# Miniprotein binders against Mucin-6 (MUC6), part 4

Target 1, 185 residues: Mucin-6 (MUC6), of Homo sapiens (Human) (q6w4x9r395to579)
Amino acid sequence: GHCSLEGGSFVTTFDARPYRFHGTCTYILLQSPQLPEDGALMAVYDKSGVSHSETSLVAVVYLSRQDKIVISQDEVVTNNGEAKWLPYKTRNITVFRQTSTHLQMATSFGLELVVQLRPIFQAYVTVGPQFRGQTRGLCGNFNGDTTDDFTTSMGIAEGTASLFVDSWRAGNCPAALERETDPCS

## First folded at step 2 (miniprotein)

Design sA5
Fold by OpenDDE base, second read of step 3:
Formats: C-alpha cells, sequence, structure tokens
Structure sA5 (fold): chain B 185 residues (1-185), chain A 95 residues (1-95)
C-alpha cells in the first residue's frame, strides 16, 4: 500500500483515494497493530501563508513507546527531542539520506517512509501486504475499497473529508477548514 | 540517461502547464455559466497538475537541475492556489 502527502494539502490513501484538506494540526496518518510498540505515523501541518487555505506539511512523526522520530521540513531529524545525525539507526528503524533532497525511514516491520524536502515538503508512506485491512488514519484502511476510506477514529464512515480528518487529530487543534473536496465523489 | 530524464521531466512540466491552463479556463467558464461540472473539473485538473509536478520535482531534484526544480516549485504553487480557490468556491456553493 502506498499513501502520499503531496502539494501541501493533498492526500492519496493506501486505496488510492485522493482528497484534500486544510488543517493546522498533527494528524494520525497510520495506526496498525502491525506496528510494534504501539507505533503510529503522524503528519504535522501548519500555516504556510496568510490565508487559512495556505497550509502545508511541515513534519512527519513516527511515535512509539520508545521513539519519537521527527523529520522536519528544515531537514532536522530528532528522536525524543534530540537531534540526530544521519544515518541514524535505532533498533529496527533507520533514517538516512536517500538523495540530496530525499530522506528515508526504513524499518524492519514493513513500514517505509520517504520524505521529499524540496521543492515541496512531501511524504510517501509504504506498507507491506501484512498491513492490508489493518490500518487506520488519514491513509485509510488499505482494504481495496475507496468508499470507506473516510472512516473516522470512532469507526464511522464519513462522506466528507473534513470530519474524517478532524477525527484523526492527535491533539487539541482547531477544526480543519471546510475547504476539502473530493472531485471523484 | 540524464538527458532522456530531463526531457521526460520537461514533458511532465508541459503537461502540467496544459492542465493548469485548462483548469483556469474551466474556472473562468464556471464563473460565467454557473455550471458546477466545470468547477469540479477545474479542481480535478488542478490537482492532476500537482500530481504530475510532484513526480517531476522528485526527478528534477534527483537530476540536480535547480532551474527545473524552481520552475516546478512555481507551477506547483500556482496550481495549488488555483485548486484552493476553486475548492473554496465549491465549499461555499454547497454550504
Amino acid sequence: as target 1 above (185 residues)
Amino acid sequence: DAEELKKTIELLIRLAEFLLKRAERLLKEYLETGDPELLVKSIEWAEEAIKLLTIAAREAAQLGDKELVEKIDKLTKEAAKLADEAIKIYVEEHE
């Protein structure tokens, strides 16, 4: 399964459902029992301009019981708040520079993350087949059905992206703007 | 082959530009006619442009062509702006 965060506010789920939203919060991209140590992948969005619609991805976070790995748009990589030099390895996770503009987080448990630093900070999430039907978050449920990708954290299928996205907030943030659209709906 | 890759990137850029212009026209037509299908299509093409530019950006960065990267960045911002505008209108029309 491949999930992408592109163009500042564009998301494509594991099931290849595209949608867009504008929010300035930390959102859960991926939760799964297949991730060890209660692991979760999250995305941090912030304002990128003066208007409310000018939002962009500014960081990606992998959080587990033991690690909090943050990859920021300024190319700083931290674990539990401490800056780390690349390549950085902690147990079953390795973060390294793939290219001059791309960082990669490789794992031994079927999760891969590629972060494009320039010209736009973007992220690409890949999960192995063992994750099929066992994922939740903004990246969807990876079950081959696009119609149920907007399932909230409470297990309710939503018709619009806004309520779906808001349900996956990791903290107390303002609600996402009602400016999302699904042109395929 | 770097040269071939560059050509491919340039083609992606041209296609994205085409889609962006199309999206702009569609948005304009919507504003004139009120046909909701035009608005939706405008959004779709703008987003498609962004997708293409994303691919182009990755490859351009890999190639190390700063000029291409800059061009892609500008176009991406333009496409995003257009999409945002169209989406805003769409949301307002459906509230």
Scores: ipSAE 0.000, ipTM 0.171, lowest interface PAE 10.7, mean pLDDT 89
Fold by ESMFold2-Fast, scan of step 2:
Order: C-alpha cells, then structure tokens, then sequence
Structure sA5 (fold): chain B 185 residues (1-185), chain A 95 residues (1-95)
C-alpha cells in the first residue's frame, strides 16, 4: 500500500482516497501493531506561503521507544535530537540520500519512506501486505474500502476530512476548526 | 556509480508516475463536480511530475540508457498533455 503527502497539504490514503486539510500541528500518519517498539510515523505541518494551500508539510517523524528520527524540509536528519550524517544506520532503519533532492528511510519491518526535499517538500509512504487492515492515522485503515478511510482516533467513520484530521493531532495545538481566519488585531 | 544512478532514476520515474496518476484523478473529479480547486491542483501535480522527469532525463542521458530515456520521454509527453488540457480548461473558464 502507498500513502502520499504532496503539494503542501494534499494526502492520499492507502486505499487511494484523496483529501486536503488546513492544520498546523503534528499529526499521526500511521500507527500499527506491525511497527516495532510502539512505532508511529508522524507529519508536521506549518503555515504555508503558497496561495493554493494554507499549510505545508515541514517534517516527517518516525517515533519508537528507541528512536525519534526527524527528517525536515531544511535537509536536516536527527535522531533523538542529535544531527546525523547520511547514510545513517540503526539495527532496523537506514536513512540515505537517493538523489540530491530525495532521501529514503528503509526499514526491516515493511515500512519505506521516500522524502522529496526540493522543489516542494513531499513524502511517500509504502507498507507491505502485513499492514493490510492493521493501520490507523491520516493514511487510513488499509482495508480496501475508501468509505471508512476517515476513521477518527475514537473509531468513528466521518464524512468530513477536517474532523478526521483533528482527531489525529499528536501535539498540543489548536484544532483546525478553531483557527482564526482573521488574526489582524 | 552507474548502478546506483539507475536506481535513482527509476525512483524518480516511480514518483512522477504516482503524481501523474493523481493529477489525472483530480482532473476527472473536476469534470464531474466543477470544483475549481481540483483543476488548479491537477495542473500543479502534473507540473511537479514534469519537474521530476526533467531531472530523471538529465541523469538518464548521462548514463546513456536508451530504454530509460524512451520511458522518461513517453511519461513527460503524457504529463505535458495532461497539464496542457487542464490549463486550456482553466483559461477558457477564466476568460
């Protein structure tokens, strides 16, 4: 299954359901029992200067009990807060430069991440068949049915992307629905 | 080395194919719903695919791999055709 984060704020789930959202927080992309050491993949969004999007992807984070790997749009890779030179290897994860503009995080547990650094910061998530029906987060549930891809952290299938996205916030940030559209005071 | 460069080119091609399929879907959805945001997004994603293919083409030319060059050329023409179709619709709606 493939899941993508493109064009600043566009997401396509593992079941190929596209959507867009307007949030500035850290969001859970993927949680699964198939990820070792309570692993989770997360995405960080911030304000965008692009006229067709209010928010842009600025970093992707892989978090487990052992590792906190951050890949940011400024081309810095850190693990547990320390900057790393590429290629960077752990027991189960290798982060390396595929091209001058692309980084790859390869794992031994069926998760692959490709990050485009330039011209636009974008991320592509690939998971093996063992993840089918066992994923949660912004990338959907990978069950072959797009009608329930907006399943919230509470297990409720929503008809709108905004409620779905807000339920997967991983940081102490205001909900997208509560954002002021006119902060000019 | 040449083998690593070839794998890199193949990765860029895969990313461009993914973006192109997305752009096609957005344009189809626009034709069904009339949502102007979908039209703009289809243009943006097709243009992004063209950028990746341009990088891949430069690298494939250095490698001298005729099969890769032909594959990239075909995909670039498909992406350009989609972008042109979407831009034509955009111009017609705004003039």
Amino acid sequence: as target 1 above (185 residues)
Amino acid sequence: DAEELKKTIELLIRLAEFLLKRAERLLKEYLETGDPELLVKSIEWAEEAIKLLTIAAREAAQLGDKELVEKIDKLTKEAAKLADEAIKIYVEEHE
Scores: ipSAE 0.000, ipTM 0.088, lowest interface PAE 21.7, mean pLDDT 72

Design sA6
Fold by ESMFold2-Fast, scan of step 2:
Formats: structure tokens, C-alpha cells, sequence
Structure sA6 (fold): chain B 185 residues (1-185), chain A 95 residues (1-95)
């Protein structure tokens, strides 16, 4: 399965449902029992300029009980708040420079993240077949049915992206902006 | 609105073009080195580009912009050709 975060705040889910939103918060991209030590992949969105209506992806975070790996748009990689030189390896995760403009986080548990650093910060998430029907978050539920891809953190399937996105906020943050679009139909 | 939607479609096209260039580079490096990981990554990048272009085409059609639809179609055909070539090589080596 592939999920992409592009163009500021455009997301395409594992079941290929596209949507967009504008918000300035940390959001859960992917939670799954297939991720070890209660792992979760998260995306950080912030203002892209002086305009209070424009936002962009600024960092991707992998959080577990052991690690908090942050890959930021300024090309800094940290784990538990400490800057790391690449390639950076843990027992199950390796972060390395794939190209001059891309970083990759490879894992032993079927998750791969590719981050484009420039000209625009963007992320691409790949999961193995073991994740099918076992994911939740902004990347959807990966069950082959797009009609329930907007399943909220409370387990309710929504027809629009706004309640879905807001349900996956991490921490105290403003709600997604009304310029959110659902390109269905 | 229509202007914002057009900018978004143009962004999708730019992302897809970069993914396609990456897929081409990865395939070329595979042909030089024989590293199977590069071949798999080339296929993955090309498939993501095709997915993005497919959605860009739907948005451009809704916008009624025939020029954008034509541009997206040309890029989609190029991406599909590259993906098909890489997949054929993959199948030949693995089956």
C-alpha cells in the first residue's frame, strides 16, 4: 500500500482516496498493531508563510515507546531530541540519504518512508501486505474500499474529510480549515 | 475555487514529473549495476506518478481545462511506458 503527503496538505490514502486540508498541528498518519512498541507515524503541519490560511508539511515523526525520530524540512534528523548523522541505524530502523533530495526510513516491520526534502517537502509511505485492513489515521484503513477511508479516531465513517482529519489531531491544535476539499465525484 | 484548484493540479503535475525522472534514473542505474532494489524502487516511483496523474486528470476534467487534460495524458502515457518496461524486466528476472 502507498500513501502520499504532497503539495502542502494533499493526502492520498492507501486505498487511493485523495483529499486535502489546511491545519497547523501534528496528525496521526498511521497507527497499526503491526507497528512494534505502540508505534505511530505522524505528520507536522505549520504555516508556510505570513498568510494565516496557508499551511505545509514541515516534519514527519515516527514515535514508539523507544524512539521519537523526527525528519524535518530543514534536513535535520533527530531521535529523542538529539541530532543524528546519516546513515542512522537502530535495531529495526535505518534512516539514510537515498538521493541528494530524498531521505528514506527503512524498517524491519514492513513500513518504508521516503521524504522529499526539496524543492518541496513531501512524504511517501509504503506498507507491506500485512498492514491490509489494519491501519488507521490520515492514510486510511487499507481495506480496498474507499467509502470508509474517512474513519475517525472514534471508529465512525465520515463522508467528508474535515471531521476525519480533525479526529486524528495529536495534542491541542486548531481545527482543519474550511478550505479542505473532498475530490469525490 | 477554480484558480486554487488549477494551482493544485499544476503542483500534482510537477510532483509526478519529478517522480518520473527519479524512476528513469533508478532504472538507468539498475541497468548499470544490476542492483534489484533499484528496479523495485523505479517501479514504485512510476506507479505513484501514475496514481497522481490519474487524480490530476479527474480534477482537470472537472475544471474543464482541455490543455491540462492533454498535458496530464501525455505524462501518464510516458509514466505507464516506463513502468511497463521496468515490470517486464522484473518479471524476466524473477519468473
Amino acid sequence: as target 1 above (185 residues)
Amino acid sequence: DAEELKKFIELLIRIAERLLKMAERLLKEYLETGDPELLVKSIEEAEIAIKLLTYAARLAAQLGDKELVEKIDKLTKEAAKLADEAIKIYVEEHE
Scores: ipSAE 0.000, ipTM 0.096, lowest interface PAE 19.2, mean pLDDT 71

Design sA7
Fold by ESMFold2-Fast, scan of step 2:
Structure sA7 (fold): chain B 185 residues (1-185), chain A 95 residues (1-95)
Amino acid sequence: as target 1 above (185 residues)
Amino acid sequence: DAEELKKKIEELIRKAEELLKEAERLLKEYLETGDPELLLKSIIKAFEAIELLLEAARLAAQLGDKELVEKIYKLTREALKLAAEAIKIYVEEHE
């Protein structure tokens, strides 16, 4: 199955339900028992550089008990806060520059991430069939039914994207809100 | 066997090109009919093509063939443009 984060603010779930994403926080993109070491894929959104009324993807994070791999639009890759030169290999994960504009994170557990760095920062998530019906987060539940793809973190199926997106907020958003409201920063 | 990997890459690219033509046909049919199911099918077919192309790129990278990887990603970029256009239309008109 495929999930995409495109054009700065568009998301297509594993069941091919498209929606527009507007937010300035870190969000859980994918959680699954199929991910080792309590792994999760997360997406960081911030205000657009061109229009401050729009938001765009600025980083993708893979977090587990062993690793915190961050791939940012600045073309920096870190693990546990340390910058890494590519290709970067761990036991189950390899981050590699495929072209001058694309990075790939390949894993041994059926998850693959491709990040387009230029001209627009975009991400593409591919998961193997073992993930079917076992995913949660912004990419949906991968059960072949688009009507429940907006299932919140509390297990409620919503008809609209807004409540769904807000429910998958990870971490504290005061920093992003303070940046927006503090004219001196 | 490098020769077997090259054959696999070629097969993946051919299947992806077929899927992209189908996605493009579905999108054009949607523009005539306004049927949102055709638009969703177009998006699905485009992403099926992208999956095959990303697998082809992985195998090409395994071969160390950087030129082939770049060629595959150029085709992937074309598939992504088609998908992005269809997604934008779907979100704006039908969600």
Scores: ipSAE 0.000, ipTM 0.232, lowest interface PAE 13.4, mean pLDDT 72
Fold by OpenDDE base, second read of step 3:
Structure sA7 (fold): chain B 185 residues (1-185), chain A 95 residues (1-95)
Amino acid sequence: as target 1 above (185 residues)
Amino acid sequence: DAEELKKKIEELIRKAEELLKEAERLLKEYLETGDPELLLKSIIKAFEAIELLLEAARLAAQLGDKELVEKIYKLTREALKLAAEAIKIYVEEHE
């Protein structure tokens, strides 16, 4: 399964459903029992002049009981608030520079994250087949059905992206705004 | 000629990048399996990439293309860091 966060406000789910939203919050991208130590992948959005939209991805966070790994747009990688040099390994997670513009987080549990730093901060999430039907968050449920990807944190199917996205907020933030997805983008 | 040389440099860079990707894949597999052979192979691939990059650097210097030199430098640093970290992991696993 491949989930992408592109163009500052575009998301494509594991089931390949594209949608767009504008929000300035931290959102849960991926939760799954397949992630060890209650792991979750999160995306931080903020107002940015870098993107063509008012909001853009500014950081990706992997949070577990043991680690809080933050990859930010300024190329700073932290774990539990401490800056780390790359390559950085902690237990079953390794963060390293893939290219001059890309960082990668590799794991032993079937999660892979690639972060493009420039020109637009973007993220690409890959999960193994063991995650099928066992994911939740902005990246969807990875069950091959695009029609139910907008399932909220409470298990309710929503018809709009904004309500769906809002349900996955990790903090107190303003409501997200929905915009029409451009299939050519 | 200069164009031919540039193409050769770019090819070397491309091959080096492929090797680095392979090294990364191997490292991931190591993380999954704990097989030290995968880790060692990853290290070897990283150094193979470095060898290609060194040749590319030599040629780029001959060509006088500063941009290529800089690109090669960055990739070489990445490869070295990967190798160094993998070696570190290997050492730690054998302590």
Scores: ipSAE 0.011, ipTM 0.282, lowest interface PAE 9.4, mean pLDDT 90

Design sA8
Fold by OpenDDE base, second read of step 3:
Structure sA8 (fold): chain B 185 residues (1-185), chain A 95 residues (1-95)
Amino acid sequence: as target 1 above (185 residues)
Amino acid sequence: DAEELKKKIEELIRKAEELLKEAERLLKEYLETGDPELLEKSILKAWEAIILLLEAARLAAQLGDKELVEKILKLTEEAIKLALEARKIYVEEHE
């Protein structure tokens, strides 16, 4: 499964459902029993301009019982608040410079994260087949059905991206704004 | 419109395929020469292809063409495998 966070406000789920939102919060991208130590992948969005529609991804966070790995747009990588030199390796996670423009977080448990640093801070999440039907969050449920990707944290199917996205907030933040994607564009 | 979008998707796929071919060529050449620059370039080309394919998949999804999405994602999977394998080689050679 491949989930992408692109263009500052675009998300494509593991099931390849595209949607757009504008929010300035931390959101859960991926939760799964397949992630060890209660692991979760999260995305941090913030304002990138003066209008509320100008939002962008500013950091990606992998949080578990043992690690809090933050990859930020300024290329700083931290674990549990401490800056780490690359390549950085913990037990089953390695963060390294993949290319001049990309950082990668590689794991031994079927999660791969690639972060594009330039020209736009973007993230690409790949999970192994063992994750099928066992994921939740903004990246969807990876079950091959795009129609149920907007399932909230409470297990309710939503018709709009905004309500879906809001349900996956990791903190108290303003409500997300929805903008429709034009299939003809 | 849908027709324009389809053309864009096809173009992205075409470019991605070209990049993948180049990545494969570079990887092969690396295996023959041992030049680390070739390997790095191979990895870069592979990931460039991946990014294009991901965009293509997103656009195809907007069209509602499930078969096309699946095709693109399959190609993406192959590209990712190549990129990761190349990176693995790179790391091993520099240990």
Scores: ipSAE 0.014, ipTM 0.255, lowest interface PAE 7.6, mean pLDDT 88
Fold by ESMFold2-Fast, scan of step 2:
Structure sA8 (fold): chain B 185 residues (1-185), chain A 95 residues (1-95)
Amino acid sequence: as target 1 above (185 residues)
Amino acid sequence: DAEELKKKIEELIRKAEELLKEAERLLKEYLETGDPELLEKSILKAWEAIILLLEAARLAAQLGDKELVEKILKLTEEAIKLALEARKIYVEEHE
């Protein structure tokens, strides 16, 4: 399955349901029991600078009990708060420069992330078939039915994107990620 | 080997170009007819093209072919523009 975060604020779920939202915080993009060590993929959004109603993707975070990998729009990659030179490899994850404008995070557990750095920061998430019906978050539930793709963190299917997105806000926005976006203003 | 990898890349690009042409055709038909199924199909085709192009770019980078990578990135940019236009229309219709 494939999920995209494009054009600053547009999202297409694993079941190909498109939507857009306006929000500034860290959001849970993907949670699944198929991710090892309580892993989760998260997306950080901030103001686009053009208007208060427009937001853009500024960082993608992979968090587990062992790792906190942050890939930001300023082309910095960190793990557990330390900047890393590419290619960067852990036991099950490799982050490397795929092209001059794209970074890739490859994993051994069926998750793959590609981020476009320029001209607009965008992300593309690929998951293997083992994730079918086993995902939660902004990327949807990957069950082949788009009518319940707006299932909130409380398990309620909503008709609109705004209530859905708000339910997937991370409990606390990482201060470091917020500060990383400040120098760009 | 390198030759087999290059053929795979070319096939991915060819299929992506077909998907993009189909997505554009479906979007055009939607604008003329108002049939929401056409709009949904257009979005799906554009999304599939983006995925194939990203895989092609990954393989081209592995091959070290900078010109091919640049070509794939240009096609990816076109696919993204089409997808964004279709998504904007879809969201406005469903919200």
Scores: ipSAE 0.000, ipTM 0.219, lowest interface PAE 14.3, mean pLDDT 74

Design sA9
Fold by ESMFold2-Fast, scan of step 2:
Structure sA9 (fold): chain B 185 residues (1-185), chain A 95 residues (1-95)
Amino acid sequence: as target 1 above (185 residues)
Amino acid sequence: DAEELKKKIEELIRKAEELLKEAERLLKEYLETGDPELLYKSIEKALEAILLLIEAARLAAQLGDKELVEKIFKLTLEAMKLAREATKIYVEEHE
């Protein structure tokens, strides 16, 4: 399955359900028992330029018990806080420059990540068939049904993206709903 | 060898071009019918094409064919534009 983070604020799930969100936090993209050592893929979003109403992807993080690999829009790759020269290899993960504008993180466990650096920072996540029905996070549940792709971290299927996105925050940052006056409060 | 690598690059580009034409066809049919399944299929095909093109560019770079890398890169940007526009259409229609 393929999941994409495109155009600054657009996400397409593994079941091809597209949505937009606005957020300034680290979010869980993909969590699965198929990832070794409690691995998770995360996305960092921040403000786009000077506008508080627009946000964009600024980094992608792969976190496990052993590794914290960060690929940032500034073309810096770190693991556990240390900058790495490409190609960078661990036992199960290789990060390399695929083209002048793209980096790839290849793994031995069925996860592939391609990051576009220019003209716009974007990410493409590919998972093997063993992940089907075994994923959680912003990329959806990969069960072949787009209607429940907005399943929150508490297991509730939502009809809108805002509550879904907020449930997958991985940091101590404001919820999307907290950034605007609630018209019904 | 270089010859086998060229054949693999050509096959990846051919498959990606077929997927992109299918994605464009599905998007056009969606705009005519309003069937969201066609839009989902269009996005899926466009994403598959993008990944094949990125792999083709990697192999072309390994081959040292800078002209081929640039041609693949341009096609990849066109595929990304299609995927982005299809995604925007869906989001705007449903929000």
Scores: ipSAE 0.015, ipTM 0.398, lowest interface PAE 7.3, mean pLDDT 75
Fold by OpenDDE base, second read of step 3:
Structure sA9 (fold): chain B 185 residues (1-185), chain A 95 residues (1-95)
Amino acid sequence: as target 1 above (185 residues)
Amino acid sequence: DAEELKKKIEELIRKAEELLKEAERLLKEYLETGDPELLYKSIEKALEAILLLIEAARLAAQLGDKELVEKIFKLTLEAMKLAREATKIYVEEHE
């Protein structure tokens, strides 16, 4: 499964459902029993301009009982608040620079993350087949059905992206705005 | 339209495979010559392949072709593995 965070406000789920939202919060991208130590992947969005529609991804966070790895748009990588030199390895997670414009987080448990730093801060999440039907968050449920990707944290299917996205907020933030996307675009 | 989309996916896969082959070649040449530029190029090619495959996977999913998605996924993992290995080699040789 491949989930992408692109163009500042666009998301494509593991099931390839595209949608757009504007929010300034931390959101859960991926939760799964397949992630060790209660691991979760999260995305941090913030304002990138003066209007409410000018929002962008500013950081990606992997959070577990042992680690809090933050990859930020300024290319700073931290774990539990401490800056780390690349390549950085902790147990079964490795973060390293691939190129001048790309970082990668590799794991031994079937999660891969590629982060594009320029020209737009974007993220690409890949999960192994063992994750099928066992994921939740903004990246969807990876079950091959796009129609149920907007399942909230409470297990309710929503018809709009905004309500879906809001349900996956990791903190107390303003409500997200929604814009429809053309899946053929 | 589905046929056209399938052709596009196949083209992406083809390009990705070519990039991976080139990446492997470059990595091998690096191991023989020690030229760091070859290693960088290898990693870049692998990364490009990954990006193409991600796009291919997205399109394949839209078509509902599960087998194709799985194929693309496997190739993606291969590409990522290559990139990781190349990076590891670089780090080890420059300690």
Scores: ipSAE 0.021, ipTM 0.470, lowest interface PAE 3.8, mean pLDDT 89

Design sB1 (from b5 with E6L E10I L13F K20L E25Y K29R E32L E36A K39I)
Fold by ESMFold2-Fast, scan of step 2:
Structure sB1 (fold): chain B 185 residues (1-185), chain A 81 residues (1-81)
Amino acid sequence: as target 1 above (185 residues)
Amino acid sequence: SPEDLLKIIIEAFKVIEEALKLGNYDVVRLLLEALALLIKGADPKEIIKVLEKAIELAEKEGNQEIVEKIKEVIELLKKLS
């Protein structure tokens, strides 16, 4: 399955449901029992400086009990706070420069991440078939049904993206406020 | 030319957001594909082909406002050729 984070603030789930959200926090993209060492993939969003979007992707994080790999829009890769030269390899993960504008994180456990660095920071997540019906987070549940793609961290299917997104906050940050209604709308 | 590209990207984001609000997911998918091609610096003619397909789907759904906004993006792209 494929999940994409594009154009600063657009997300397309593994079941191909697109949505947009407005938030400035770290969010859980993907949690699964298929990820080793209690691994999770996360996305960091900050106020937009790139496009029409109010918020933009600024970093992607893979966090496990042993590793905190951060790939940021400034083209720095760190693990546990220390900058790493590419290619960077651990036992099960390799981060390398695929092209002049793209970095790839390849794993032995069926997860692949490709990040576009320029002109706009974007991320593409690929998971193997073993993840089907076994994913949670912003990328959806990968069960072949788009109607429950907004399943919150408490297991409740929501009809709106805002409640869904807020349930997947991973950092200590305020809930995203809904955009104030334009007097002319 | 960089300023013109930025204007097209901004207009494309507006159309995508409007299509999302209408639940026209097939149109959104095509618009995101067109945006990706634009950002990669693809030939404007190839981008226009994807946008024309998006127009066909939007017309089928009766979303004339989306059709008109996609046509505006196409006109901006033609200025780049």
Scores: ipSAE 0.000, ipTM 0.339, lowest interface PAE 11.5, mean pLDDT 74

Design sB10 (from b5 with D26T L30Y E33L L37I K40R E46L V50F K53I L57M K60E)
Fold by ESMFold2-Fast, scan of step 2:
Structure sB10 (fold): chain B 185 residues (1-185), chain A 81 residues (1-81)
Amino acid sequence: as target 1 above (185 residues)
Amino acid sequence: SPEDLEKIIEEALKVIEEAKKLGNETVVKYLELALEILKRGADPKLIIKFLEIAIEMAEEEGNQEIVEKIKEVIELLKKLS
């Protein structure tokens, strides 16, 4: 299955349901029992441009009990807070420069991430067949049915992207994010 | 030429607006997403992806008129890539 984060704020789920959202937080992109060591793929969104309603992808994070790999739009790759020169290899994960504008994170457990750095920061997620029906997060549930792709972290199917997206926030968003939703600010 | 590209984009915008008047809530949502991407000058391949989803939804509701209009937009956008 393929999931994509493109054009700053557009997402296409594993079941090929496209949507757009505006938010400034870290969001769970993919959780699955198929990911080792309680692994999760996360996406960081922040404000873009002059418009207060526009947001864009600024980093992708792979987090597990052993690793916190961050690939950011400034072309820095870190693991557990330390900058790494590419190619960077662990036992199960390799991060390398695929082209002058693309980085790839290859894994031994059926997850692949390709990040476009220029001209616009974008991410492409590929998962093997073992993930079918076993994914949660912004990329959807990968069950072959687009009508329930907005299934929240509480297991409720929503008709709109906003409640779906908000349910997949990872950790506490800073107080500034709540103020940014205030029409009087 | 740049003038030909501008005309293709203008024609695609008109057809999408026409298709929006024929679709149900779900189809209209995907057409609106495609229209927003097109207005911002994003990758035509991304727009085509959204339009293909709109076709699937329109086919499920049995509306062949909207399906044909969306296919027309896809053919126009293919000329941009």
Scores: ipSAE 0.000, ipTM 0.139, lowest interface PAE 17.0, mean pLDDT 72

Design sB11 (from b5 with D4L K7I E11F L13E K14E E18L E65R K69Y E72L K79I)
Fold by ESMFold2-Fast, scan of step 2:
Structure sB11 (fold): chain B 185 residues (1-185), chain A 81 residues (1-81)
Amino acid sequence: as target 1 above (185 residues)
Amino acid sequence: SPELLEIIIEFAEEVIELAKKLGNEDVVKLLEEALELLKKGADPKEIIKVLEKAIELAEKEGNQRIVEYIKLVIELLKILS
């Protein structure tokens, strides 16, 4: 399954449901029992000075009990607060420069992340078949049914993206902007 | 600048690949036309006109992801001009 974060503020879920939101927070993209050491993928959004949207993706974070890997739009990669030169390897994770404009995080547990640095900071998440029906977060539940892709952190299926997105905030951030773009309108 | 032109071309090629994946053949055709004009060094204003037509078609088809990307190509072209 593929999930994408594109154009500053657009998300396409693993079940191919597109939506847009405006927010300035860290959001949980992907939680799953398939991720080791309570692992989670997160996305950081902030006010945009470059993209066409009011807010844009500025960093992607992989957090577990052992690692906090941050890949930022400034092309800085850190783990547990320390800057790392690429290629950077742990036992289960390798971060490397795939092209002049793209970084890749490859893992041994069925998760792959590709980050586009230029001209726009974007992220592409790929998960193996073992994740089917076992994901939660902004990337959806990966169950082959788009009608419940807006399942909140409380387990409630919502009809709108704004309530869904707000439920996946990490930390004490303000709620996502009320004015969201409907991809069907 | 030559560097900015290269960046715009690379990004436009990525937008075309996304449009192909989404099955939007008419938008792909307009984007390919715009890319050809860009590679030939055509007036940015003429390229923007083609891209505006692509936006109208993508909006009609409900493809908001492509609309936002085309708008960004237009903004980059305005810097180039």
Scores: ipSAE 0.000, ipTM 0.099, lowest interface PAE 18.9, mean pLDDT 71

Design sB12 (from b5 with D4E K7L E11W L13E K14I E18L E65I K69L L76I K79L)
Fold by ESMFold2-Fast, scan of step 2:
Structure sB12 (fold): chain B 185 residues (1-185), chain A 81 residues (1-81)
Amino acid sequence: as target 1 above (185 residues)
Amino acid sequence: SPEELELIIEWAEIVIELAKKLGNEDVVKLLEEALELLKKGADPKEIIKVLEKAIELAEKEGNQIIVELIKEVIEILKLLS
């Protein structure tokens, strides 16, 4: 299955359901029991300076008990806060430059990530068939049915993207995050 | 559905804007043709054929970002057919 983060704030789920959202936080893109050591893939969005979108993808994060791999739009790759030269290898994960404009994170557990750095920062997630029906997050549940792709972190299927997206926030937002016209109640 | 159509149109408009910024006028013309067909409610299969031609031109010009975005539009359109 393929999931994509493109054009600033567009997401296409593993079941090919497209949606757009506006957000300036870290969001859980993919969680699954198939990911080792409680792994999760996350996407960081911030305000965009371009007309395509009000918000844009700025980094992708793979977090587990052992690793915190961050791939930034500035072409910096870190693991556990330390900058790494490519190719960078762990036991189960390899990050390397696929082309002059693309980085790839290959894993031994059926997850592949391709990040386009230029001209626009974008991400493409591929998962193997073992992930079918076992994913949750912004990329959807990969069950072949688009009607429940907006399943929130609480297990509720929503008809709109906004409540779905907000349910997958990774708790802590940057201190400078602007929340437009959102009354406190 | 109306919500799905609106989302597809918005996606297509973003792809067109990016193609314009990358200077690929021939790809832009094909994408604008596809968008017009989409807005008129044409058969998704006909729209996909135009988009496949746009992919061929974008690949020849090395515009991989546009190729990937057009492929996403095609996958969405397949859901409508």
Scores: ipSAE 0.000, ipTM 0.093, lowest interface PAE 19.5, mean pLDDT 69

